# VHH binders against DNA replication and repair protein RecF (recF): the designs that were tried, part 25

Target 1, 363 residues: DNA replication and repair protein RecF (recF), of Pseudoalteromonas atlantica (q15zz5)
Amino acid sequence: MKLDSVQIRNLRNLQHVTFKPSHGVNFILGINGSGKSSILEAIHYLGFGRSFRTSKHKNVIQNEQESFTVFCECLEDSTTQRLGLSRSINDTVSVSINGIKGNKVSDLVSLLPVQIFTPQSSDILLGAPKLRRKYIDWCLFHVEHSFLTCSNAYSRLLKHNNALCRKQQVGYANPQRVYWTDLLAQYGSELTEFRNAMMTRLIPLITSNLAQFLPEFCVEISYYRGWEKGLELNEALTKSADRDYKNGYISVGPHKADVRFKISGKPAQEVLSRGQLRMLVAALQLATTQCLMSYTQKTCIFLLDDVGAELDAAKREVFIDRLLESNTQLFVTAIEEHQLEFIDKYQNKKMFHVEHGQVREES
Key: E = the ipSAE of ESMFold2; O = the ipSAE of OpenDDE; V2 = 0.75 times the mean of E and O plus 0.25 times the DockQ between their complexes.

## First folded at step 12 (VHH; framework vhh_podentamig1)

Design r2 (from q2 with L98T L101Y S103E; at its last look DockQ between E and O 0.04; V2 from the best seeds 0.00; counts 0 for: pae E 5.8 > 2, unsure alone 62.7 < 65, placed apart)
Fold by ESMFold2, look of step 12:
Structure r2 (fold): chain B 363 residues (1-363), chain A 121 residues (1-121)
Amino acid sequence: as target 1 above (363 residues)
Amino acid sequence: EVQLVESGGGLVQPGRSLTLSCAASGFTFSEYDYSWYRQAPGKQRELVAYIYGGSTLYADSVKGRFTISRDNAKNSIYLQMNSLRPEDTALYYCAAETTWYFEGTEDTDYWGQGTQVTVSS
């Protein structure tokens, strides 16, 4: 779904903001501190239920306010949908879908595939393995209808099996631990099958994108499933059991998976400059956008924060063009208009100016 | 209430060592992965070290000099910082990171307030 209107209340310096974006590309200009990233943060909340800037939702609420609200109207099959999310000072979340409350965050975010490219997006490559797992899982969440149920089941079983390890660590063995470990292996194997299949889809897309963004490098992409090659998961869990009980947690399985990027046998993050890492991230996120288009009819909403600092002029234009080709509604922030001089070629665009938390559409 | 409290920072001469500690409370310690981040003046926050299960990851700039560890019995995470350099000067943060992304609204990463490390003279 593409956003027809956005309403933001009490989010950081955005007291009450309403704007009607283009279904194509939307350029948001403003100096640092004006509120332009907060507009992206609001849209990000609709697609993730959380901020890309902080894990503490109360820090996003405007001073002296009890909550913030993000509301949108969007189009799906000629029908207007009304979606809203609110977070309160006590960290309570409220999701509204067409006036109906009591929805899970997952219900909302499944309707609005959102991706973001920020100065911090290089953390996919430089950060912890969970960020690379989230990369695959975002695509699976939107493409595979049974992924969420499988992932949640595995998570619950993992918590239970970790608790069994801790009890045995202090001298209390559960007589049914094999039963619980077998269930963990069953769902873990299924989760791994989902991820292997998704990597098979993504690698060709990433490779194709890298030919355009980083033609001087051959990036080797591999998936570590979280346990040693040649074993079924139940066998790996049995092999690690003594270690796991001693340490108090399950040390093998899809919760320990990673995606690895190498150039000539070395981790890509050790070879690439910061600017080149940004190009690799752009190639990755374009690939998930392309995958979403290929396997669903869903519109991706793509947020580019501070495009002038993150991409040179030629790369900005190419990246935007490739995203728009992939059925994407695009929101781009920049400090100065000259960073976007290529935008005159776009017919379906809007320009917005942000100053002191106020948004004005350029005529 | 969930808390991560860093300690052990301070002013130190180049070539010396410091140990940072992070005390965790208000959640099941063993269900999270842990990391140290740092933010130097004029720079963005960067990952320094990450510990998950029995494995560790390090930023290239600290590899061989810094060691992350965890003590599940004491609900604590440590960063041993050896051979300190002026460029290690930063505010250091401890983080507890969730292992799953699409579990309900309860899946929240936790951050400490930070402890200052200054390497000078």
Scores: ipSAE 0.016, ipTM 0.341, lowest interface PAE 5.8, mean pLDDT 84
Fold by OpenDDE, look of step 12:
Structure r2 (fold): chain B 363 residues (1-363), chain A 121 residues (1-121)
Amino acid sequence: as target 1 above (363 residues)
Amino acid sequence: EVQLVESGGGLVQPGRSLTLSCAASGFTFSEYDYSWYRQAPGKQRELVAYIYGGSTLYADSVKGRFTISRDNAKNSIYLQMNSLRPEDTALYYCAAETTWYFEGTEDTDYWGQGTQVTVSS
């Protein structure tokens, strides 16, 4: 779905903001502290139920207010959807879908695929394997309907099995433990199948994107599923059982999965410069957008925060062009107009100015 | 303040049924998954049942006899226990767990104080 209208209330310095974005690219111009990132943050809440800037919702609520609200009208297949999310100072959340309250955040998020490119996005490469799992899982969440159930089941089973590992008095041969381990293996295998299939789709897209974004490098992409090759998950769990019980946690499975990027046999993050790493991340996120478009009828909302600081002019333009080719609704923030000199070539665009928490559309 | 309050426990004869309830407050009920645990005397706490979204998981020992359910309108979780056995005797706990989708709070579990179930002839 694409956003037709957005309403923001009591979100940081945004007291009351309403705007109608273009279904193409939306440029948001303003000085530091004007509220540009807050606008993106509002949209991010619709797509994720949380901020990309902070884990504390109370810090996002405008001072002296009890809650903030983000509301949008979206168009899909000639049908208007009304979506709303509210966060309160007490960390409660309220979701509204077409006037119906009490929906889950996941229900809302499932309707609005959102991605964001920020300076922190490089953490996908620099940070823990969990971030790379999340990268895959985002795409799975929006493409595979049964993924969420499988993932949740595995997560719960993992937690329980970890707890069992910490219990020293019960041997691995306990029928109950075997039962829970078997279930873990079943759901873990299913989860891994999802991820394998997704990676099979993503790798060619990523590679293609990298040919344009980083032509000077040959990046090798590999997926580690989280346990030894040639073994079924159940076998792997059995093999590691003594160790796992000794350590107090399950050491094999999809929760240990990782995506590896190598250049000439070395980790990409050791070879690439800061700017080059950003382009690699851009290639990754573009790939998920492309994948979403190919396998679903959903459009992705893509947020670029302070793109002028993240990418040089040539790379910005290429990235934006490629995203728009994937039928994304794009929001791009910038501090200065010179950072957006190339915007005249876009036909389906809007310009917004943000000042002191107010948003004005440029006529 | 986050609260989980269990009720419905008691003394019952083998073969009888009992329904436990857990009332939740102080957080957004719909954003959590829920479980029932039990701890028998001299034994460790064990998972009895999970409800996650529209799906459920059960311990092998209670499968086919126990049913976990939720009522979002009442912010409550239930455990229907049928064909009770003496080995089902335990303190039963309700737990709330964050869903996978919520980052940063994955380790936050809320627990009730428990309700005693005793199955005896």
Scores: ipSAE 0.681, ipTM 0.861, lowest interface PAE 1.1, mean pLDDT 92
ESMFold2 (binder alone), look of step 12: mean pLDDT 79; pTM 0.790

Design r3 (from q5 with S35G L50Y S103E; at its last look DockQ between E and O 0.06; V2 from the best seeds 0.00; counts 0 for: pae E 5.1 > 2, unsure alone 62.4 < 65, placed apart)
Fold by OpenDDE, look of step 12:
Structure r3 (fold): chain B 363 residues (1-363), chain A 121 residues (1-121)
Amino acid sequence: as target 1 above (363 residues)
Amino acid sequence: EVQLVESGGGLVQPGRSLTLSCAASGFTFSEYDYGWYRQAPGKQRELVAYIYGGSTLYADSVKGRFTISRDNAKNSIYLQMNSLRPEDTALYYCAAETTWLFEGTEDTDYWGQGTQVTVSS
């Protein structure tokens, strides 16, 4: 879906904002503190149900207000969808889909694929394996309908099995434990199959993107599924059972999966500069966008926050061009106009100016 | 204030049925997954049934006998217990758990105070 209109109410310094974005690229210009990132944050809420800036929703609500609301009209296949999300100071959430309240955030998120590129996006490479799992899972969530159910099941089973590991009084051969472990293995295997299939799709795309974004490097991409090669998950769980019970947690499975990036046998994050790492991340996110388009024909909303600070001029242009080629609706924030000198080449574009929480479309 | 309040427990004879209810308040009901746990005397708490995104999980010991369900309009979870056995005797707890796939979600679990189920001839 592409956004036709966006309404924001009581979100940080944005009291009441309404704008109609281009279905192509939208440039948002404003000084620091003007509200540019808040606009992206509003869109991010529609795509994720949460902020990319803070885990505390109360901090996103405008001062002295009880809640903020983000609303959009979207177009997909000539059908208009009305989507709304509200967060209150008590951390409650309300989702509206076509005027119907009481929907889950996941229902909303499923309708609106959103990605964001920020300074923190490099954490996918620098941070814990969980972030790389989330990278894969985002794509799976939007591409594979049965993924969410499988993933949720595994997560719950994992939690339960971990709890069982902490219970020292029940032997490994307890039929009940065997039952739960078998279920864990079943759903874990299914989850891993999803991820394997997705990685098989993503790796060529990533590699292709890297040829353009980082041609000076040969990046090796590998997927570690979370347990020993050659074993079924059930076998691996059995093999690690003594250790797991001693430690009080399941040590093997898709929850331990990771994506590894290496250059000349070394972790990429040890070889690449900060700027180069950002380009690697850009290649990753572009790949998921490409994958989404290829397999679902869905359009992705892509948010680029402070592009001038994140990428050099040449790389900014290339990244934007490649995203647009993947039928993304793009939102790009910048502080200064000189950072966007290349914008004239885009035919389907809009420029917005943000000042003191107000948004004005440039005529 | 977040609250989970269980009800419906009691003393029943083997083979009988009970329906437990859990009423939730103080949070967005639809954003959580829910489970029933039980703790028998001298035993550890165990998962009985779980409901997530319309799907369900059951302990092997209760499979085919117990049914977990939810009513979003009433912010309530239910556990229909059929063909009760003496070994089902326990304090039954309702739990709410957040399940977001994406980062930024706080793992917040809420628990009720429990309702006693006693199966005895």
Scores: ipSAE 0.662, ipTM 0.855, lowest interface PAE 1.0, mean pLDDT 92
Fold by ESMFold2, look of step 12:
Structure r3 (fold): chain B 363 residues (1-363), chain A 121 residues (1-121)
Amino acid sequence: as target 1 above (363 residues)
Amino acid sequence: EVQLVESGGGLVQPGRSLTLSCAASGFTFSEYDYGWYRQAPGKQRELVAYIYGGSTLYADSVKGRFTISRDNAKNSIYLQMNSLRPEDTALYYCAAETTWLFEGTEDTDYWGQGTQVTVSS
């Protein structure tokens, strides 16, 4: 779904901003502190329900305001939708879909696939395994309709089984522990099947993109499912049971999974330079965009924050070109116009200037 | 009330050792993975060490010198830092990170205030 209009109220320095983006590529220029990243943050809220800059939603609300809101009108294959999200100082969230309130955040974010490339996006490779799980699970969430239900069920069962481990640690054995462990294994196995299938789809796409972005390297991509190779999950849970009961938590399963990237047997982050790591991340994010287009009719909204700092000029142009080929609506921030010297080639584009929290479309 | 409290930082000579501790309270310890991060002045925060399931992960700059561990009975995470170098100078943060993407409307990670480590002669 492509954004036809965006309205932002009381988000950081953006008191009241309305603009109508191009369905193609949107260039947003402004100095640091002008509000350009806050515009991306507003769109990011529509696609994730959260900020990419802070976990503290109250810090996003404009000073002395009680809430912020983001509204949009969207077009997807001749269908127009009105979507809104509000976060209040008391941490209350409100989601509106076509004028109807009381929706879950997951209802909103499923309608607007959003991805972002920032200076911190290299954390997919350098950071905690959770970030790599989020990478694959974002794609699953948008492609597999039953994924969220399975994931939520596993999470609730994991909490229950962890509580059973803590009770047994204190000496209170549960007579139904086998039942709960088997149920955890059932949903954990199903979740792992989703992830294996998605990795089968993504690896060829990533590999193809890497031939363009990092032709000098052969990157070996594998999925660690969160437990020992050769065992079914129920067998792994049984094998770890005594340890888990002593420690008070379930130590194996899809909640411990990871995606691994290696070059000649070494972790890619130990081989690649910072610039090369950025190219690997670009290849990863292009692959999920391509996968989304291939398996759904959904449009990805892609946010490129501070494009001049993250990619050299040739790579910026190639990345943008490849994203547009995947039916993507782009929002690109930059500090200086010279960082965008290639923009005349794009026919479906708009330029916006951000100064003091105000947005002006270049005429 | 959720808290992650780091301790054990200080000023130390190159080549010496230091142990950082992080005490967690106000949430279910077992529902999170844990890591140590560091941030030098003017630089971005980086992952130093991470513990998840039966596995650990280390930044290449600290492999063989630093060891992360956890003690579930004390709800605590530790970072043993050996053979310290001036480049290890930073504010070190303990983090508790969720294991799931979309369980609910909030996917809140928790961060400590940080403890300063300064390696200087």
Scores: ipSAE 0.039, ipTM 0.528, lowest interface PAE 5.1, mean pLDDT 85
ESMFold2 (binder alone), look of step 12: mean pLDDT 78; pTM 0.785

Design r4 (from q2 with L98T S103E D107P T108Y; at its last look DockQ between E and O 0.03; V2 from the best seeds 0.00; counts 0 for: pae E 6.2 > 2, unsure alone 62.8 < 65, SAP .717 > .668, placed apart)
Fold by OpenDDE, look of step 12:
Structure r4 (fold): chain B 363 residues (1-363), chain A 121 residues (1-121)
Amino acid sequence: as target 1 above (363 residues)
Amino acid sequence: EVQLVESGGGLVQPGRSLTLSCAASGFTFSEYDYSWYRQAPGKQRELVAYIYGGSTLYADSVKGRFTISRDNAKNSIYLQMNSLRPEDTALYYCAAETTWLFEGTEPYDYWGQGTQVTVSS
């Protein structure tokens, strides 16, 4: 779905903001502290249920207010959807879908694929394997309907099995332990199948994107599923059982999965400059957008925060062009107009100015 | 303040049925998954049942006998226990867990104080 209208209330310096974005690219211009990132943050809440800037919702609520609200109207297949999310100072959340309250955040998020490119996005490469799992899982969440159920089941089973590993008095041969391990293996295998299928789709897209974004490098992409090749998950769990019980946690499975990027046999993050790493991340996120478009009728909302600081002018333009080719609704923030000199070539665009928490559409 | 309050426990004879309830407050009920645990005397706490979305998981020992359910309107979780056995005797706990995929935080659990179930002839 694409956003037709957005309403923000009591979110940081945004007391009351309403705007109608273009279904193409939306440029948001303003000085530091004007509220540009807060606008993106509001949209991010619709797509993730949380901020990309902080883990504390109370810090996002405007001072002296008890809650903030983000509301949007979206169009899909000639049908208007009304979506709303509210967070309170007590960390409670309220979701509204077409006037119906009590929905889950996941229900809302499932309707609005959102991605964001920020300075922190490089952490996908620099940070823990979990971030790369999240990268895959975002795409799975929006493409595969049964993924969430499988993922949640595995997570719970993993937690329980870890707890069993910490119990020293119960042998591995205990029928109850065998039962829980078998379940873990079943759901873990299913989860891994999802990821394998997704990676099979993503790798060609990523590679294609990299040919344009980083033509000077040959990036090798590999997926590690989280256990030894040639073994079923159940076999791997059995093989590692003594170690796992000694250590107090399950050491094999999809929770240990990772995506590896190598250049000439070395980790890409050791070879690439900061700017080059950003382009690699851009290629990754573009790939998930492309994948979403190919396998679903959903459009992706893509947020670029302070793009002028993240990418040079040539790379910004290329990235934006490629995203728009994937039928994304794009929101791009910038501090200065010169950072957006190339915007005249876009026909389906809007310009917004943000000042002191107010948003004005440029006529 | 987050609270989980279990009720419905008691003394019952083997073969009888019992329904446990867990009332939740202080958080958004619909955003959590829920579990029942039990701890028998001299034993460690064990997972009995788990409800996530519209799906459920059960311990092998209670499968076919116990049913976990939720009522979002009442912020409550239930455990219907049928064909009770002496080995089902335990303190039963309700737990809430956040497992949202995009939450960005590690999963955590809230626990109740428990309700005692005793199955004896």
Scores: ipSAE 0.615, ipTM 0.834, lowest interface PAE 1.2, mean pLDDT 92
Fold by ESMFold2, look of step 12:
Structure r4 (fold): chain B 363 residues (1-363), chain A 121 residues (1-121)
Amino acid sequence: as target 1 above (363 residues)
Amino acid sequence: EVQLVESGGGLVQPGRSLTLSCAASGFTFSEYDYSWYRQAPGKQRELVAYIYGGSTLYADSVKGRFTISRDNAKNSIYLQMNSLRPEDTALYYCAAETTWLFEGTEPYDYWGQGTQVTVSS
């Protein structure tokens, strides 16, 4: 869905902000500290239920306030949706969908696929395998309707099985430990099948995007499922059981999966510069946007924070062009107007200026 | 309120060792994976070490010299840094990372404020 209007209350320096974005591309200009990244943070809350800048929701609430609220109206084909999220100082979350309260955050975020590109987006490649699993799982969440139920079941079973391992480590054996481990294997196998299918869809898209963004490199992409080839998951769990009980945790399964990127046999992060790593991430995020469009016809909201600092002028334009070709609604922050000299070519666009937490649409 | 507090940084001569610690509070410690990151002036933040259960992963530049560990009883994560080099000079911070992607009441990631490590003669 695309946002028709956004209302933000008491989020950082944004006391009360209302604006009507373009369905195409929205350029947000302002100096550091003006509030431009806070606007992106508000939209990010609608798509993730959390901030990309902090884990501490209380720090996002404007000083002297008890909560912040983000509200939007959006269209999906012929349907108008009214969506709201608030967070309070006691960390309570409230979600409203079309005037109905008491919704889960997952209900809200399923309606608004959001992606963000920031100076820290290279962490997908430089960080822990969990970030690459989240990359796959974001796409699965929006494309496969039964994924969330499977993923939640696996996570709960993993928690239970880890607790059973810790009890065994201190001498208490649960009589039903094998039953719980076999159930973990069942859901783990299902989760892995979801991820294998998604990687089959994503790899061709990533490869195609890399031909445009990093034409000088051939990036090999592979998926490690989290345990030894040739074994079913229950067999792998049986093989590791003695070690897992001694160590107090489950050491094999889809929670150990990873996506690997190599150039000439070496990890891509050993070969690529900072700017090149950002282009690899851009190729990855464009691929999930393309996959979403191709398999569900859903639109994506895409947030580009600080585009002038992270991409040269030619790469900014190419990335924005490719995102718009994928039916995205785009929000781009920049400090200086000259960083956006190419914007005149876009027909469906708006320019916003941010000063001291106030937003003004350019006439 | 979730809190990660790093300590143990400082000025140290090349070839020496430091141990960084990270005390965690405000959540169920065993439910998270943990990592150490570093950021040198003018550089991107980079992963140094990651621990998930008893398994570990290290950046190539520190492999064999640094060791991450966790103590569930003390809700603490450690980074043993041996054979320090001037290139290891950076702000080091720890992170707690959840497995839940989309459940809105569960924290997805927590980060500490960092501790400075400076390796110089």
Scores: ipSAE 0.016, ipTM 0.418, lowest interface PAE 6.2, mean pLDDT 84
ESMFold2 (binder alone), look of step 12: mean pLDDT 78; pTM 0.783

